# VHH binders against q9uj72, part 9

Target 1, 324 residues: q9uj72
Amino acid sequence: MFCGDYVQGTIFPAPNFNPIMDAQMLGGALQGFDCDKDMLINILTQRCNAQRMMIAEAYQSMYGRDLIGDMREQLSDHFKDVMAGLMYPPPLYDAHELWHAMKGVGTDENCLIEILASRTNGEIFQMREAYCLQYSNNLQEDIYSETSGHFRDTLMNLVQGTREEGYTDPAMAAQDAMVLWEACQQKTGEHKTMLQMILCNKSYQQLRLVFQEFQNISGQDMVDAINECYDGYFQELLVAIVLCVRDKPAYFAYRLYSAIHDFGFHNKTVIRILIARSEIDLLTIRKRYKERYGKSLFHDIRNFASGHYKKALLAICAGDAEDY

## First folded at step 1 (VHH)

Design e11 (framework vhh_7nfr_2)
Fold by ESMFold2-Fast, scan of step 1:
Structure e11 (fold): chain B 324 residues (1-324), chain A 123 residues (1-123)
Amino acid sequence: as target 1 above (324 residues)
Amino acid sequence: QVQLQESGGGLVQPGGSLRLSCAASGFTFSEYWMSWVRQAPGEGREWVSSISPSGGSTYYADSVKGRFTIARDNVKNTLYLLMDSLKSDDTAVYYCARDKSYGYTRLAPMDVWGQGTQVTVSS
């Protein structure tokens, strides 16, 4: 069974919240001779996103200026990205990350995979709306234009946000497992299409049954089979979907570990995951990270980040070295 | 074709040393985590060591920590395992494996395997 699918974040609503006082403190920090970065960290990382939105409104009323704009102008490098990132409502932050993944030099396929493979139907729908409002572009059209092949077809399916929910059918799970096994043996375009349709459209509960049936008939783990049979971004996307279905916090732990170690510290990915998951499951991600990699996320962040940037990331993670 | 080819195995006495090599071809070696995995007669696969794409991070099983060193040469597309202070328990077929971006874990699928090289430690 998949019992105990309970998750915990690291950021919660602050008690005794006063958005006017917080806005005044932030105004003083940003308008001074030298920016008080410790004050920015202490306020913004210790308020939930809804409270940060209220602070931004109070800041606008008090100073006639945009808080996120003032931070972008006064701050630099990765610290700027962390502080500004905290000021986005979650759907707008997802839209922001997707737009920059596609409109920069080249395409950041790993960002597309991470967001589209991991978000719920509701989150997908909200990010599509946010993307259209923020950028006056259609998210589906931009994905189509920036990607190709079976990778594109799979992302186009996920961005519809029409995954089945709640219903399970053991007989259909056995049938779907047979289709997946045949797809791993023949690897034609038609088989790739059937594979992505199953992984993108069946409910998480149904897919867990499919994966169990697949192991019964093939003698092989679903991730292992995909890795032996497919390659490229299509393979990466299919693996991401399977990992999210099995244990979404563990998937994000894997993404963080990869971002920290592959070519040095992939700052954008670390920042994105810590911010996006802070109010959902980041504490559970910390636990999976240590269990699976032997080193704490705290240790790795401390080792690869420095200064106020390091302080900000650790504050979002919450706790201290002993808690990781 | 993506291929991994091991060499350097053999028969050694307890306390001896061996250096295993794995030649990689058909993919961009420098972009992948690489691992050594061993299988003793009648036992399952045991992860031994992993190295990050840049070589900047290395991880070892507790059973080999302090005795084995994993290294890579991204110019020559070659993975190494230097084995010191060998014990009879180290007797196994050693496989070079392509792991993606995160080392050997449940979340780090090994998708390409070499043929293996036999290491026998006996007096």
Scores: ipSAE 0.000, ipTM 0.136, lowest interface PAE 18.3, mean pLDDT 85

Design f01 (framework vhh_7qbe_3)
Fold by ESMFold2-Fast, scan of step 1:
Structure f01 (fold): chain B 324 residues (1-324), chain A 122 residues (1-122)
Amino acid sequence: as target 1 above (324 residues)
Amino acid sequence: QLQLVESGGGLVQAGGSLRLSCTASGRTYAMGWFRQGPGKEREFVASISWSGGSTYYADSVKGRFTISRDNAKNTLYLQMNSLKSEDTAVYYCAADRLYYGSTTSPEEYDYWGKGTRVTVSS
């Protein structure tokens, strides 16, 4: 998004909210003879995260039980991931996703890219604190141990949460664009370092000027130049940064489209983006998705998912197949 | 980084009682006990949430075993009563660093102890 653009989510605080009544309904759904999954969907997808936290406290007070624990025991597969995911405060959810991206079998580099390339300085500081409190590990040290090369160096820069903010400098933007153009021609380790320092440290407003100057000098789009000059996860991370700077909702639309249409149907990515963006810009993401791909996100989720899992994702997404 | 050390295993007669302990080297949240008997896969026994509000038991041990914890001591307990020969197994302590919940799924636990052996003679 450019300066002045407004973004919207799909989940808002429920009016006339009663956490005690919601906790009682959820208790009946989970502790009953059969688990009422429709009740879980109808309540949890129609409350904001702050309200879900209040419901969890009321549930604990009323039943002496943890709501998330009871859901994990009663639910399975991707539906479990969606319902449990909704119960995390956003910094804790980011920390949870990053931990499992690094401590599971192999490393999920696309999860690291998505979160670290897209989060603001404030979000980075909050997720680092949440990670440390939750796992008694340093997020920066875990990233360092699980990654390597220029990919590691770039993630280490982003996790500092020290991106510049404030006014723009057009003369510096022209200079930075020349540095990026030289980096694309020479492609040395030093040039990769200069490229990452510019993309990770300059403000979004400044980088938009840099990208425009780059196109004027090179005759090429910044993303196209990166794709031509670099490869691997380093290339994917640099592209993610550029896309977030230009239009963060469009970046998430791209990630969702790829997760739905790529071989294997990347369920965890769809779940993570829908939950993480539900109160921020998911409505704007839906608009970008329709504009770029010709079909609504609702339409594609309806065709990709099934059962209560489908119902849950569609409830978070909202909208319909004809709109966006 | 986090280490779990089980203790309290041993030989006990059928109908007897035994208390297992598991001490963590640092903070833990959700915790559980799993066991592996001769020629069997690792199976769930009991779990407890960090808040202490939620406990779950395998049907085979419900009413006989009690899970509890002392967060000040970073210690998990399993009180085993009315022991049967079928309870003979290596018992494993497991810990999650999530703030929430208890779970029966082994893959949800981040840390595991080396196990303590319980033998119930008839």
Scores: ipSAE 0.000, ipTM 0.136, lowest interface PAE 17.8, mean pLDDT 86

Design f02 (framework vhh_7qbe_3)
Fold by ESMFold2-Fast, scan of step 1:
Structure f02 (fold): chain B 324 residues (1-324), chain A 122 residues (1-122)
Amino acid sequence: as target 1 above (324 residues)
Amino acid sequence: QLQLVESGGGLVQAGGSLRLSCTASGRTYAMGWFRQGPGKEREFVASISGSGGSTYYADSVKGRFTISRDNAKNTLYLQMNSLKSEDTAVYYCAASKYFTGLSYRESEFDSWGKGTRVTVSS
């Protein structure tokens, strides 16, 4: 009876939480002769984000210092990125990742695709607010200036956070499927606009009906059709939207598998997904990963990561990840 | 399945000393001591990291109790000095299979002993 949209994370609020005791342990870990990295892992990966915020407040009250700043001074490399990442409220962490995806030479388009294609209306609205408060810039304006073409147009639509919710219309789904079929035949700029409007604005429930109707009329899977008809980051973004609609945990499992196996371990992507999904659906992502790839996420992290960095990633995965 | 066996409990006069031991049937990482007094919930006493390099104590026992381990013998110790009537409790040994760092929370320990009774007479 594994039917339904039920999803589960790996990190939950700790019972009998004491932020003063946690802050004291973290202070001891960071102020000692050598940083006790095992203590940082044990505490921070076993508290929900709201509790980590309370620990940071207690740390400030007790030591007169910023916990995130002290961790950044004492830690290095990917382990630093994991520990610091856990200390961000989710909207601010999304804003932080988007800012750095657009900072410097070039753009990390895969980061933009992953976040903007997967976040709910509420998450989009909150990350826009966090971005504006933290960087004194509009997220929409930065995306516009950093991207171009139909890729930009699609991201601009998604960042509005105006996807329809909570309804289905089978007659409209049939009509939308015909529009998508025509877009695959003609492939004009106007057809690309119609395609992105449908994929960005219809509810997930509605789009599932559209995809079924599309297969009925075309004889082709929606992802296969997009891959044949379009290219570049526009194509990759459209595919990401379709995969999220069908099974968002499976999309993240795919992203993790790619990050681990494509020409090296893509640390930033692994860190971002594990942290961002830890309180939402990471346990479900682990199940999809094993079901699809035959190996557990735990097994693959264990093989490709090392040291305290490996311990931290495995702790975020929580429990017996080898089973799913 | 990992087995933990506590020993060293008994009756002692206030101001006295007692040493508890806990032997594990296999390799352990983070370990700790918890206690449960008459009519009270189980409370944290002390923890030690997998290497033995880091220790943490509840405020009620800090300066009086010392936690240590011998990894070659798979044994955990709790040296209890300046015992008070309030220290009367069943003392439980706990171990983690997954964490090498310190912990004060019950949920982070996967294996537990059956406990050893300590009675402090006034």
Scores: ipSAE 0.000, ipTM 0.160, lowest interface PAE 20.3, mean pLDDT 86

Design f03 (framework vhh_7qbe_3)
Fold by ESMFold2-Fast, scan of step 1:
Structure f03 (fold): chain B 324 residues (1-324), chain A 123 residues (1-123)
Amino acid sequence: as target 1 above (324 residues)
Amino acid sequence: QLQLVESGGGLVQAGGSLRLSCTASGFTYAMGWFRQGPGKEREFVASISRSGGSTYYADSVKGRFTISRDNAKNTLYLQMNSLKSEDTAVYYCAAGPTYYSGHLYTPKDYDYWGKGTRVTVSS
């Protein structure tokens, strides 16, 4: 069987964890004369999500209040979004982000691409269930109604959560590479369908072989070929899938760089990636970011954000000031 | 930003009925009604889940009040029957946080509040 490469997050379970003590400290921070935002940051960014859920339970038991509700009353702006975001179980946070991507002003296609192209089969299944429970809507139906064309067809495939796993087949990889090459040359609707079916359904290990065979027959990188032959959100989604297959942490580093340096600054994207990846691969994302862009993620967040918002993001990101 | 607007309050005689409405903008939320009587703290009246599939009532109003919602219209209702003088209060509509779809029982559980609508029950 194939083993994936080791990845590392920035947030780990706190040793000697005491949810009652943490709940008391948070209660004092929120119920004092002025809200102690530094206390919120110091506790919530240094506990894993499971521990934050236990703190919320202890807080409810102790004060008869909801911790997340009290934080939302006392906090504002992006700092509120970070603190509240940390309190979501991961599948519910994905569901929350997808709901807001589709039910806000317009559709945030980049959010749909990021989540659906990057999540595992298990994560997809859990987020679909969380979405249904929270919004009483079917995630698949909302994606269908908010999107169109080959972009929609590709997202609909990904949201099924039925990507193959297990053994590779080199002969099939060579055959699939030929199909991808023909799809780039012909560009018909049928070829776009075959292309998205390969990219959405084959295992990551299999797709890495397909991309290697594609390079051998075409003389071209798969991402370069897609960029030359396709456009719009369909092209962006296909590229996202290829990048995730090759190096998922590098994909998130790219997304963070784009969010930080794009006009208007995509705060929601920075917050989402830092929180969602904090316990999975955020340390690896940080390494890819510095390797590719020459400056640390820490340095760029320091320049992008301010105040307690900045402190919270830097605490999740971890690292030091000399890492720029 | 979510805004909640209550309507339907007024003066009614004991034994009468009133329907309160609360209109919300944006996402569907877990919703509740609270009331504050003269010289009292704000108290729980009723809650309804995000889907509308589950309701919960304070013992003092159970069997007399009915909470309901129309998610297509983003409107919450409180049907108040068999009104008593002790039901006299300012009634508040409240919406819970986006991450939670179930019942919420205390004022601190809710993120968004209306300004209230006054209900006076005369003899």
Scores: ipSAE 0.000, ipTM 0.092, lowest interface PAE 21.4, mean pLDDT 85

Design f04 (framework vhh_7qbe_3)
Fold by ESMFold2-Fast, scan of step 1:
Structure f04 (fold): chain B 324 residues (1-324), chain A 120 residues (1-120)
Amino acid sequence: as target 1 above (324 residues)
Amino acid sequence: QLQLVESGGGLVQAGGSLRLSCTASGSTYAMGWFRQGPGKEREFVASISWGGGRTYYADSVKGRFTISRDNAKNTLYLQMNSLKSEDTAVYYCAARDSTFYLQTSGYDYWGKGTRVTVSS
């Protein structure tokens, strides 16, 4: 486990880290006359994931118990989900979220879209391994059985983790743009296959050229064209891919804004994005959120959440109502 | 490669008691019991948190069945009292190594089952 020191996230490795001391403080917090939730927040949100894993190992050595298990037993509701979520290595957290999106009554297609459209080749490879180790099932097989149609075909392509990297070809971009334009006009099964093959397999740099050429030939933005020509989860997945290619932090800002303001208030989505992006680009997501929506992510979380749940989310988000 | 082995099944008279046990080949997080009666779908019976502090029961067994565990022995128990003919089923032990779960689903490991027959 390695968290890195150059990430544009909100959570960084703590200096002078002592996992034995942190484990002892967490043990005291969980076994007190009343669970000291402020202590849990102050420790777990101020350590990087690698350090949290070391704390869990120290906790097991000291108490013979699983830290995540003890937290789930003592905590409830969304606060439990935040604290436990922080304790997962990133590939295992992705695997965990995907498993729960597909098991039980119904499927959480928005969770499948968010994770599979946004993760790099390396992240996809690691999450497939984590899923197999944790659940003794192939992620690909579970996606196939839980989904259908062109939505399934697109997710199956993304889960291979075989997106091209680096190289750009302007002539190929012009050709691919013509294929995308024809796909939007014809909308046959073959054209839907060609569309997903381009969006799932070309590099981000190449796709940016393709989107520019598409606008030149069609007079229309790629997202607008997809929204006009397609529907359902297939349309939502294609749009997610395009948004991630253009500006991945802005995609997550959009997802957070929707989760906070859409009917039903998707707590799981807010929790998942804040945790998953805390050490990658959450600071950049915060900046995009403020730029696009006029209010800070901090302000909207403060108004959406309450109690220790609110305190935990704000600690992960960092900053204040005046900071992006 | 975690394996679960159930034991304690058998024939018992209505109103009687029976204790099932399930031994795991290694440490498990949350554990539970499920059953499948003749001509019925598999249903949830009871579950227990890792620390034993939280237990959950199907309405049909509340007050009659008690779930417990001994983590030092990697063993789960189901004490069944006041047995009814409708309790006749194959009982399955289930375990999780995932820490996020709904009480009645999301179990990763399953035993082969032990048969309980309640005679009227």
Scores: ipSAE 0.000, ipTM 0.133, lowest interface PAE 17.3, mean pLDDT 85

Design f05 (framework vhh_7qbe_3)
Fold by ESMFold2-Fast, scan of step 1:
Structure f05 (fold): chain B 324 residues (1-324), chain A 121 residues (1-121)
Amino acid sequence: as target 1 above (324 residues)
Amino acid sequence: QLQLVESGGGLVQAGGSLRLSCTASGRTSSMGWFRQGPGKEREFVASISYSGGSTYYADSVKGRFTISRDNAKNTLYLQMNSLKSEDTAVYYCAAEPWGLVYTDRAEYAYWGKGTRVTVSS
C-alpha cells in the first residue's frame, strides 16, 4: 500500500517492511501472560496507516483473529484508545469519533466542530461513506437529530462537502465582507444564514480575501467580531472555521493546548488530533504549538500523561529534540 | 516572538488609584490581566477583545477596575480605583492568540514578567 503523499507529518512508511513478521511479533506481545505494551508501541507507531492495515490482514491470516479486537480485549483505558485508534483507516477513524460524539452520554459538540470545520471536501465525502457502511446510518441524519438551531444548520452545510475550491474574486470578497459586517450588527436569523453560507461555502483562498476586506471595512478582526456578536456552539463553530482558513495547523495547536491545560487533561481530544494528523501536518502543528506557547507539545504531553499511554503519545508526536 | 512589558506598578494607599500599562512588540488579539498575591496562585483580573467591545472582570474587581486598550500603540491598560490591601500582587499582562476572550490562565500563550502593586493601609 502507498502512503507517499503524506508530508509534514511525524509518521512515515517503514523501510524493509514485513507485515508477516510484524503480525507475528504483535501476536506474541498480545497472546502472552503479560501484554508486551512496548512491543505494540514500537511497531504500531513506526508504521504508516497503510502498513498497519497490511499487518492486520497478516494477523487475521496467521491467527484467525481481529487485531483491533484482541487489542481492545487485552488493553485498557487511554492506552487502548491510542493503539486501537492507530488501526483505523483515516475516514473510518473520523466516522468512529463522530459516532461516539453523538451516541454516547450527551453530545460532544467540540468533537463535531473540530472534525467538520477542519476536513476537506474529499475527507468529508470519505467519512460520510465510512459512517454509512460502519453504522448503517446517514451521518447527515444523525447530526440533524443530535443538534439544533443555527449550529445544526452550519454543521449540515459543512457535512455536504461542497466548499468551493481554488476560485478567487476580489469584487465578491468586498461584497461578502459587507454582508458579514451587517450580520454582526443586525444578528437576525437571515443574517446568521448568510454568514454561515459564506463561511461554509467559499474557498479558503476566497475567505482570506473576505477577512482582509472585513478588516478594512469594519476596523475589526473577523474572530473578534464573531466573539462580540454571537454566542454558544454556533459562535465556537464559526470561530473554528475562521481559524482553519487562516492556519489549520495553528487551529490544531490551539485545540491541543486547550485540551492539555483545561481543568483536567482532555485525553480523547489529544489522542484524536495526534492520530488523525500524524501523517498530514502534525510536525507543523508541533512547530505552531512551540511558537505560540513557548513549550513543546512533547514537554506538555510528558507532564500530563503517564506509563505506556505517555510512551505511545510521545512516539506519535516524535521530536525528542524538542525543548524540556 | 511576541514580547509583553508591564509598567505602572508601585506603592499606593488604600482607597487610591493606579494605572497599569502593557506594551506589546507587535499586534495582539485578545488580552488580559492576571495577578498573583503573596502565597496565592495566579488569578484572573480582566480580559478584553481586540476592538474593546467585549470585556470580562473578576467579581472581586468589578466596578473598581477598568480594562482598555490602544491598538495604534499596541498597549493594554488597567485602571485600578478604590484599591484595597487584598489587591496587593504582581500584575501580569497576557495575550490570547485566537481572539477568544477567556478568563482562564491556560488559554493565554504570551506573558509579561509582571509589575508589582503594593496597597498599604
Scores: ipSAE 0.000, ipTM 0.166, lowest interface PAE 17.0, mean pLDDT 86

Design f06 (framework vhh_7qbe_3)
Fold by ESMFold2-Fast, scan of step 1:
Structure f06 (fold): chain B 324 residues (1-324), chain A 121 residues (1-121)
Amino acid sequence: as target 1 above (324 residues)
Amino acid sequence: QLQLVESGGGLVQAGGSLRLSCTASGRTYTMGWFRQGPGKEREFVASISGSGDSTYYADSVKGRFTISRDNAKNTLYLQMNSLKSEDTAVYYCAVDLRSYWSPTAYEYDYWGKGTRVTVSS
C-alpha cells in the first residue's frame, strides 16, 4: 500500500536543548542597551514550540517576568507580532487569531475561513478549549454573533469538529455529487444547506470521489461551479474547503501567494501561516509554492519584507540557499 | 488518447508580442502553460480552470501574459506581450485530468510536444 501523504515542517526540536541558558540569553537581549533582535531571532526560530514554552517558564522563574509581555514592550510593528506569535501554543495561537478576527474593527472573514476550513477535528477541539480558557467566551457563540446567513451556518458546522475520517463509499459519492449539481442549478437556501453539509461533514478521501463524480455529471470543476453559482464569503469558504481537500499545503501556498502579491504584503496572513504551519507542513508548502509560481517563498519574502522582520520570516521559512 | 498540439511559436524581437495556441483532441479541464529554456528545468507559466473563471500566473509573466480558453473549440491560448530575452524557451501546453481544480498543483497528466519561442534583442 502506497499512501504518499508525507508532509514536512521547517522547525524541529533543537538538540542539546537548555531552557535556562536560552532564557538567560533572551533576558540579556531584552535588557541590553539596544535590544538584541538578532539574538531573539536566532533562539526562538531555532526551537520548537514546546521548547519555547520551556524557555518562557525558565524566564518567569529567573526574572519574575512574562517573556511574551517583555517582548511586546521592547519590540514594535510586525517583528513584535512574529516574535510574540512564536510564543503561543498552536491551539492558543489559533484562538488568538480567531478572537482578533472577530473582536477587532470589523470582521476578518478571511482569517475565519483559513483557520476553520483547514484545521483537523483534533485541532478544532483544542482551539475551542483554548479560546474558552483564554477569553472566557464560547468560540461557537462568538462565531454565531459575528457572522450571518449560510456563511455562519457553514462555519458553525466546521467549528463542531465532527468531520468523518478515513471513510470512502463510491456509491454515496455519486449520490452526493447529484445533490451538489442540483444545488448549483436550484440555488435555494435548502440546497445551500445540503451543499455545506456535504463539504463540511464528509471525509477528505470521500470528497475527492464526490468531486470526481460531480465533474462526470456536470462537466464542471467543483471550484468553477461554486464560483459560478454562489457569491460572497459563503462562496470563498466553500472554495477554501475544496482546495484544502485537494491539497492542503497547496492551499496555504495559494494563500501566501495572494497575501504577498494581490493587495500588497498582507503581513498578518503571512505571519500566521508561517508560524502555524512551521512544525506541520511549511517545507511542503514551500515546495508547492516554488513549483506552482516559479519563484521561491524565500525570494518573495525577501523582496517584500525588510529589517529584522524579514530576517525572522526567512528564519521560520528556513531559507532556500539556492534562491536568487 | 488525448493529444495536445501547440502552435504560434517563432522568432520575435524584445518588446514584441506573440500568441500561442493549444488545441486538444477531446474535452479538457484544468490547463496550463509551462516553458523550458536552454539548460533549465521546466517551469510553470500560467494555468486556467476548466470554466476559464480562475487563472494563475508565475510572477515573471504576471501583467505581461494572459491565459484564456475557448471550450467550444477545445483551444487554450497564451497572449504574450512585452517579451524579454528571458522568455526564450520551448512552451508546453498541459492538461490536468483530475476531476477537481487545484490552482497550486503542478501535476499534469498530458503534455504537448512544445512550440519554440525565441526572443532576440
Scores: ipSAE 0.000, ipTM 0.151, lowest interface PAE 18.3, mean pLDDT 85

Design f07 (framework vhh_7qbe_3)
Fold by ESMFold2-Fast, scan of step 1:
Structure f07 (fold): chain B 324 residues (1-324), chain A 120 residues (1-120)
Amino acid sequence: as target 1 above (324 residues)
Amino acid sequence: QLQLVESGGGLVQAGGSLRLSCTASGGTYGMGWFRQGPGKEREFVASITWSGGSTYYADSVKGRFTISRDNAKNTLYLQMNSLKSEDTAVYYCAAEYKLGIYTQADFGSWGKGTRVTVSS
């Protein structure tokens, strides 16, 4: 949307910031006999990402060492993932998550869906450059190699980062809605191609008009139609796009709820969303979560996580169990 | 507003089984079951994603309850086996109808509940 939300994050630039003092405190925390994990949490979750980058530079200047490397050596498990994740610039963090989604055992299709369906044109462009810089591989080529079918074609479209912006045309919306309705009735390869081209290329404002017109002609909600007509990761991806168009913070609230209540607790998803959205809309995500599920995100994180990992996630989430 | 109608509740002996169903007036995203025992807050029981690819259970019901859905019929099921007196509660069906449309004061879409009583 051209008229976006105001900054609705949970992490803000620290006033009276001193990167040399912060680097010195982090150095002391990491070089002691027992790593002072509370000091790491208190500093890194109370500085914005730009400030964390300045701390890393000061740390290198002061100690001749890499802060991220020292943290990876001293920390373990999910706490390591949280602390290290905070040290990535956002495009590099997206690139990191996409790389590990494709180069691990199997492919994490839900990670591919979450990132590629939710990122703006600018974010897509920056993550492609970061991916090439970090891994010396082309993101588009890796997506193509790890995925298949209409799911692949849709991801390949999204990764171009060429969605129309600020475009509204009610007459075109009616025409596009007819194409979507025919795609749900016929379900041919060509109809699936037309469907993904509309959902991936039209502006969010235009797609909201398309979805309204679709309901007028079909008598059915766009997500309901997709759920009845399509299956597998292609269906999941199309639904994710529609949900992001309607209310992106609510999509992330849904993803967090599913990850928190899953057997084994999908920790990587919780960590990724909290970090990636902390300076964008995590406060709005918290509001949607409470509205939707009756319990705060803070309450649910506190109940599933433990130790310093829990403290770190709660610090990023901010607020308390009664916040709304 | 999405309407949810639960059925299948009743009186059952400890160790017995019941199957609850919930029919939605339209398509839904995620669906789940919650319960509220006498003098207690509403608690999570089980949920299932819109694709049916992932299911989630409270530790207290894991291995005893099975959640499933039939998207063609807009119906959610909860198969409850090896019932205990602690399972006595009003069971509520919950659904995500239209993500991002919050025009009501209530959280998500909820049914009116169906009572399950487990006797010793």
Scores: ipSAE 0.000, ipTM 0.166, lowest interface PAE 16.7, mean pLDDT 84

